# VHH binders against Protein GET4 (MDC12.19), part 2

Target 1, 324 residues: Protein GET4 (MDC12.19), of Arabidopsis thaliana (Mouse-ear cress) (q6gkv1)
Amino acid sequence: MSRERIKRELPPVQEHIDKLRKVIEEGNYYGALQMYKSISARYVTAQRFSEALDILFSGACIELEHGLVNCGADLAILFVDTLVKAKSPCNDETLDRIRCIFKLFPRVPVPPHLVDVSDDEDVQNLQESLGEARSRVENLTSFLRAAIKWSAEFGGPRTGYPELHAMLGDYLYTECPELDMVRISRHFVRAEDPEKFASMLVNFMGRCYPGEDDLAIARAVLMYLSMGNMKDANFMMDEIKKQAETKNPELSESDLIQFISYLLETLQRDALPLFNMLRVKYKSSIDRDQLLNELLDEIAERFYGVQRKNPLQGMFGDIFKMMG

## First folded at step 1 (VHH)

Design a2 (framework vhh_7aqx_2)
Fold by ESMFold2-Fast, scan of step 1:
Structure a2 (fold): chain B 324 residues (1-324), chain A 124 residues (1-124)
Amino acid sequence: as target 1 above (324 residues)
Amino acid sequence: QVQLQESGGGLVQAGGSLRLSCTTSGFTFDDYAFSWFRQAPGEEREFVGAISWSGGSTDYADSVKGRFTISRDNAKNTFYLQMNSLKTEDTAVYYCAADRGYEWLYTESEYDYWGQGTQVTVSS
């Protein structure tokens, strides 16, 4: 009782926000982080979630504004954890706060390639910049992953709020030094924006990544199909074909892309034997990435009822099937 | 077929060290974050430690900070938990888990795949 009584009799939340902002302005970033955590925890314990959220949101924003990405991300993640504890609904007010935090994460272009430069200092500066970019990406990823999960649990779509997926996918594509198109694609297929996703994949092809353009497209189309989204799968394929005519005409001659085209036709006709024949005929192309086999197994389950025998996966699959 | 297989568990004396390994197959290892959980008899399952998909970030439960280290080897599709300065309170079944960080296809959990568990017993 005394602990809760003391917390309830503290000054208004705005007074704490103003004092903490001053601590940061004086350059005590780490001390401010600990104070934000301590004060917000006191409000959480007192079940005063609105005030805790105000403190954490303010702290995340001001730390990020001062370039303290690790501190800002720590508070942003705690903000989302507090939304979960409060059972706060996925509404425009809370989403706007998440958008504000997201916009404060730095956008720093990947340094240009210095392949022809053997200056040790330039090489070290490039390595340091890449390390900082990886850290920023991981911090942003942790924050938005938490936000996506919160949105799925408290009133958004069960796969997470589409805009949050778009935000994370876009940041990964523009800011990550080593592009992970599988991760990016996992987010964009849930973003409910197949036009933007198609444009990004065509842009990726234009970035001189030869030999894997067809894999990125196959992953995207198969991911849509694995979710039962035939409409966006077809839109994606049509849009890629249209845009790729000018950038990579060889794409239409890819065995894997040909497989995807036949697969889309086959799924419209509800023909499991044809589905199985296509997997056998194009096995060498499909085996280029184990993920393609995983997605095809899920497509077979979704469209034809072929059972997956992993008990753990089956325990959670029922909810998705009821929603989809 | 997706598999996570723990190894390295066993009996060890207090103050000793033990290294757990989790070998994986059937998914794109580099795409996943990995975690260790533990469950003592009659208790709920407890988070122990996590490593991000890039290996650049780690997090640990307060009870193990400074004593345990999580690491990953992408070339071997394996991740590890190095356990130092073991205490009798660390006695539990240890589980490895893989996390894509969002709902994926038919999985609704933050952790998409789990191992079967490996027993760690710390004697006084």
Scores: ipSAE 0.000, ipTM 0.222, lowest interface PAE 12.0, mean pLDDT 79

Design a3 (framework vhh_7aqx_2)
Fold by ESMFold2-Fast, scan of step 1:
Structure a3 (fold): chain B 324 residues (1-324), chain A 124 residues (1-124)
Amino acid sequence: as target 1 above (324 residues)
Amino acid sequence: QVQLQESGGGLVQAGGSLRLSCTTSGFTFDDYAFSWFRQAPGEEREFVGAISWSGGSTDYADSVKGRFTISRDNAKNTFYLQMNSLKTEDTAVYYCAAEYSDWYGLDEGEYDYWGQGTQVTVSS
């Protein structure tokens, strides 16, 4: 049997969408998942990618609307895989679909640190809630990471479409029980939204780690600079300084924040000796987090062409880029 | 707060074996690639071995290839360095490190988290 015969035998896609919607309405969510997969695979085999995408998008949305996160995510990931197979361009129509799917993922914000642990039942309920949150975060992360890769490969920016990074970073910040501010920051520096990132960092200040507010800010500014983004690095620092007066006055007294301010001035000039002097002068503050030294080495290479002190660091990163 | 905690270091005779563990908390373990580094007295940190976020790829320094094996246990949020046929030159403080992997060849290239180190001493 030829591929052309298979194409000719398939009915209009809307007929399948309508039938599958009825299966969902009857409460057979897992059976519907398997049907969405098998039907979309037939359209893919027939090279009818637009119709396969319509089926998978419809399925992802309806499963998520019914709170079936695992089923909805499975179809959403397959939707992105199908975009790749179809070589579908990163355009507004496809991004609207990804945005629609994202909005249907449940938002159950992680509560502020639980101070009062009443009894074993309260502890068990909290543990179950945290497990569910982790599962939701894992499912959304898989979907958006696939979408970021698709966007980078098929017409978006090489590092992935900025809004997709913003969506993932925001979801990780609000929904993930275990905050990974480095991972969140890596997405936000690619989001082209320094205002939202600054607001998120201000919201983070004094939340869980009162002694590390300056580290979070330093990481964010240095990540922007390591990417060559002076504009957003300066915007971030200016916004944080404005907020420090009212939200966290101690930031103005931080040696690390003072270092970042001088660094930004130095990088606007061709002043490698001053850059090196600042790293030495503020060494004790920088050494609080080895990541800051790694970022500064990358900044020195980008702005001054200086070879990194640890060449194995760059080689290690390059090895994992090829495997990822 | 993010933490990487090394364990399993100590004193061992040349030709012996030692297993280092790095137990992690405060981040999504499955999203990270992991590596081991070591630092001998008076030297800079050097790469020892690495494992990708999926566990499908490993890499090693030439000096340890065939003797050391890196592995990960996602269920335990722990990764390991199995060190066999130890030499006196392997004496160093061993550090575990984690790097966020975004799967897609983005130019991030930097270790996000480091452990505090564990001493390994190989006697002749």
Scores: ipSAE 0.000, ipTM 0.224, lowest interface PAE 12.5, mean pLDDT 80

Design a4 (framework vhh_7aqx_2)
Fold by ESMFold2-Fast, scan of step 1:
Structure a4 (fold): chain B 324 residues (1-324), chain A 124 residues (1-124)
Amino acid sequence: as target 1 above (324 residues)
Amino acid sequence: QVQLQESGGGLVQAGGSLRLSCTTSGFTFDDYAFSWFRQAPGEEREFVGAISWSGGSTDYADSVKGRFTISRDNAKNTFYLQMNSLKTEDTAVYYCAASPYFEDLYSTSRYDYWGQGTQVTVSS
């Protein structure tokens, strides 16, 4: 059946917000998502970006407050997409909105590792909890990754706004079912908070990977150096040394940690032959993780202008630069 | 044993379409994010597209965005790359890959498992 429609002016933004809040309060959470998307799209088409952003921000917050992470994340991502379309500058007001959305993402303890579980119901409940945690982390990662990219394009630092990297790294460390300190470290080296990063690494070393604690530190220091951040590389090493003296004094006796200490001195002297000698002398320690050789090749290029010898290592270096 | 096996490659005319499939075995499919990479003769392996473990997030290389679509079917332990509006420069061996993380998608070292590759040839 056809119906003739008269186009109406869009109601004031606050009236839309109030009506959609009522839909959510009545328990129609998933129906509200579609309504937020439809209404915000109309404002975007009309190039009324401020109002579209108000609606999307309100919707993201309300959905997250009601525990609907998928719906809230969907609106949060659309909020960031709308910032990009509007070419909205990276300023305190917009960053406050991103912070508000981030704070509403749930923090839930990771379920215990499945070791000796014979109860089928407990196995099913654990699998469901892990699936929910992965979905939650994925949704938050998509939102903050979009926000980081927006900030880099529209007035923030080229590598993305530091606090957004810190937020993502922190959430991954506390909420991700599978800890990946390489992934977390890539965000923290861009966070401009080496003290928090050092504290997190010391906490991680007390928690997991006995006998590989030096690898996490080496990765962090070499990542800073590959970005040309000598100041934070030195701060990280000094801070780890101070904290490890109390908690893990054996760490300072690691061949890999000794290599990092000598490397930091060598880079201050612009001494390529010493740099090459150190890589050869400590090869067995460096070869424990292929990433260390990739980072060292990037460091050699940045500090000495040395072209990467291996095309595969060059490719990895370029990929890391694209992510920064 | 973990295996990823590509299928659906072949010869196609420019402007045509192909759908690649990657069937997996030996691990919990739902626990992994999946990506497609490609490698042209004499060139480095490059990222094409990725899909998260839930299917709720996707990412694409700029060169294929709007033309290619990645999807997954958890019931079949299979994920796909729908390639539309194919160009001669899309000619490459296409590889499927699995990672527990939907981040650092361009880094080949992030991926735990790889397929053997399937040839896609786009003629003018």
Scores: ipSAE 0.000, ipTM 0.263, lowest interface PAE 14.1, mean pLDDT 81

Design a5 (framework vhh_7aqx_2)
Fold by ESMFold2-Fast, scan of step 1:
Structure a5 (fold): chain B 324 residues (1-324), chain A 124 residues (1-124)
Amino acid sequence: as target 1 above (324 residues)
Amino acid sequence: QVQLQESGGGLVQAGGSLRLSCTTSGFTFDDYAFSWFRQAPGEEREFVGAISWSGGSTDYADSVKGRFTISRDNAKNTFYLQMNSLKTEDTAVYYCATDLYEGWSFTPEEYDYWGQGTQVTVSS
């Protein structure tokens, strides 16, 4: 663009919002999406970010209210991109807009996978429903990941605003057709809500993976510890033990759960030789999931300053040296 | 304006070494993780290596592990890929990338900002 061109005057933002709402109500969803994008881009070029954000927020909301998840998500992601360009601070006003957009994403429970259907029409309907659920989850994930990154850059905690992590983790747990408890747990350990996370794990216990409930608990506790968050690690373990007393007595018989209990006590005493001995003694239980070894290597580096043997490979790698 | 620019590519014989640099501007360099990707002719972009915001954690693709080293210089707003024991299969356009987050992803689509790329050609 020429820097010598006279800046074009833009009409009032409310006029655009009113016209675009009508376009959507008339069923021209794709046309409205393109109009929201072109109009907001003109305001961004004019460095009128407040008006651009108003247009994008209104567009995201109205598209989602009409069940147009792809269009609504596209505008919601562009809204976050505009927050970044504007260097908009992570404050309650902007977070309220993100909360409003999040609440408008459809909540459709995943159909049970336990029905053996031989009718081709029923199979097709199930496949279509699962495809739609995957699309919704992908769209919301893209939006909230962008929002988490924006919050980390512009005044929130370095790991991203905790509530946004809680929103994403909760949505993945309730709406995603394929449960990825490792991914869900990575978000909940950053949510600063160990009570909600414990409730989620208790709800998960005895489902999908019978005889592997201890692995989900171990992952959660070790993730907290890998972040230096001893307080929430201990809260989680205490809450799970309390629940096990009444609902899941088999957990008290787990070698892995016993290992975690000894580990928590050992870390409070700053005893590297005991830490190493516990890893050797419980090796067969730990080796049930390679992620546990990766998290323990991170814990050893954080608490004892030892070089990691196996760097954390996860989706984001080991990037956090938080005091917890 | 966030900008990333690669340099240091070129032609080298198998067994040789090259050092790639990625110079950045328009953001607070010290707060973010950085990654290298590469794309061979007819292939998709693949992860090569990454370095955390603190420099305390690095990751590498199995194909380059032990041969390549990623590092950063916060004073120069620059990060590097030292490539040793180069193989003909390392021939690719190398891209530096960041998603302005404290960690990294193995998925190219999750990155918001990319350099233009620098060609590395390893002859037999």
Scores: ipSAE 0.000, ipTM 0.162, lowest interface PAE 19.2, mean pLDDT 80

Design a6 (framework vhh_7aqx_2)
Fold by ESMFold2-Fast, scan of step 1:
Structure a6 (fold): chain B 324 residues (1-324), chain A 124 residues (1-124)
Amino acid sequence: as target 1 above (324 residues)
Amino acid sequence: QVQLQESGGGLVQAGGSLRLSCTTSGFTFDDYAFSWFRQAPGEEREFVGAISWSGGSTDYADSVKGRFTISRDNAKNTFYLQMNSLKTEDTAVYYCAAGEWYLDTYSPDAYDYWGQGTQVTVSS
């Protein structure tokens, strides 16, 4: 097979960065986006990944600095894709670049609950603000999800670098108009920051959704336990109970919260019969959310070795239990 | 709309082979981890095998280890279950599932999307 290579010497990367900055300063943001993509692709084809990354990082930052969230996110995502192609390790230098890009994403607080909105203009402005917030959240989510994925593959923890989970969870909590506490909690339990997570949950309870306080707490504690993280589960429960006494006195009287407290004691004792008894006693509270039953099944597997049903094993499961 | 569609099920003799495919649409395929589950007559649904978002990690139920292989093709938005040395005990409805890549692939919580199921019948 014949190989024909046309070698085209690429100029120093800084020359391209400086020229593209001028294009943006002149107001041609979309044209600059296409130029950043085209030029970085040339460096990628030439296997000059470091230079491609420098161009994409510069482009992401300058687009975001000028308020072009879609353009900046597009380049940020391409930056992460290029990290994967380059097999770039999850190290402080690359994480610093991701942190810099993250910090440039706009923070625009979601409008507070509007009890008496009767002005048509105010309603229209609110709708526009919510649409912009959803777009910003989706752009940042795509970027950070790609970054978390890269970190898991190239030297970080298998579930992704904890700080990146914290960044995404925090942004979702402060910037997303439609709070998905399950999604936010999935990130925070992997953030290795139970203090921040507890503070966020206490803040959530004090604001907009008093009817879900105990469910949000139960989900968080059970998620930690399902991951085998008893230390952070206990920290979370203790911290929330202590801080919530003045903000939501009804929380301490919740059957579900009482269940979680007894569950934590039972898991420390490694007592499966007590675990099963608690699930039966508090069944009506647990059944308020199917997720709680799923998490409890995972907890039983992790702490007591209760195996998932296998068709062949399930038929004789009781016999095996009786034997040992 | 997100969709998962299984194909490749059917009737096969013991000792035979089948390849199940799960084609996906409506999401970014590379951002998901994939698994196969099965439900035998009169039994509950059980885990069969899983593949990580990168394809770098796979896991299997003890009953199928060495006989079944899970794989993915990111370019085709499709993932597969190659089933070899089939036994009558493998008779079940097989379901494909997709979940967020960073969740534990053995956890039911990890699976946001499910196929409709495909019947596999192994006769003696």
Scores: ipSAE 0.000, ipTM 0.229, lowest interface PAE 17.5, mean pLDDT 81

Design a7 (framework vhh_7aqx_2)
Fold by ESMFold2-Fast, scan of step 1:
Structure a7 (fold): chain B 324 residues (1-324), chain A 121 residues (1-121)
Amino acid sequence: as target 1 above (324 residues)
Amino acid sequence: QVQLQESGGGLVQAGGSLRLSCTTSGFTFDDYAFSWFRQAPGEEREFVGAISWSGGSTDYADSVKGRFTISRDNAKNTFYLQMNSLKTEDTAVYYCAKDSEYLWSGYEDYWGQGTQVTVSS
């Protein structure tokens, strides 16, 4: 079937964009959202994917420009879903559109403290602001996770396009009220920017979880190693030591950091007995976070061909990787 | 109460011109696409032409393309069909219709009562 025409042809996409812009400018943001969805679906049904993508891209951008994060995110996610349906390749044109949508997501300061306030109205206002921030972060996360998966499937690197990981990791670090450094680190290890990642970790160590600074570093280095990226693992360790010497000199006295240093040397020497000995010697430090044992099992499999000893921990590691 | 009312029909000689009008009420005119259909005796209702909500896009049946022009006047809540170089085969009852969407969806929700156009040889 060349073209669907019952009584008339589908009009030019620019006319739909102009009409829907007018609807939004008149304040009917939700009505416009439904119209964007209906119109784009009709172009998809007609196998006119390029035009459907133009409509959805325009809609995502204008909704976000007006501060309607939920509506804009819905259209951005549908844009990515349409890329998948069209089997659109991961190319510069499509990545530019994803970048454009990302830049339109709001950046709003996160309240620095969950303050103990006696005024119920101030508590309620804080709770509302935190709820809005969580919703905004979740909307962006859904969009970029879909984009990362699309990029991995249709011509990008198997782990997802590096810049998309950098965008998501950066947004989570600056905008999320509850910092999840494990989630943020998973994205940055795939971003191909170990210098930015190291700088972020040094910044994090100066502000949050002072008793867990060494855990954040260990997670980052072990994540690189679990992916077979020894170059960036070594860069990360060297850069952290260089930058943290001035801000956090106590890191050099951490048993866990000492373990990571010895581990990096051991992996260069391909010595499984030494690897196993180090895990036993530093067990109390490693056991501070069960994720470290899972990453070490993955490292042993990758560098020495050792079958994973704990299927549940292997499953956890796979779930953790799937979230990136 | 939604209403569409045609006017301007009548008798015209082959090669002549005629302008049909469709006056509307009961809805926001600017938000909808409109179309013209015709039905000759013993035949099915045939699409003639359509105009988008803005007037920026038009579509025509191949049989009338280049001869008929559809237009709209949002200030008057009225749209038109200018019929030039009329042929005897153009003889039919002409109906104006409102699209349920501005999208030329093929889903007309309201129709006029029709106006007779007779083209003599």
Scores: ipSAE 0.000, ipTM 0.346, lowest interface PAE 12.3, mean pLDDT 83

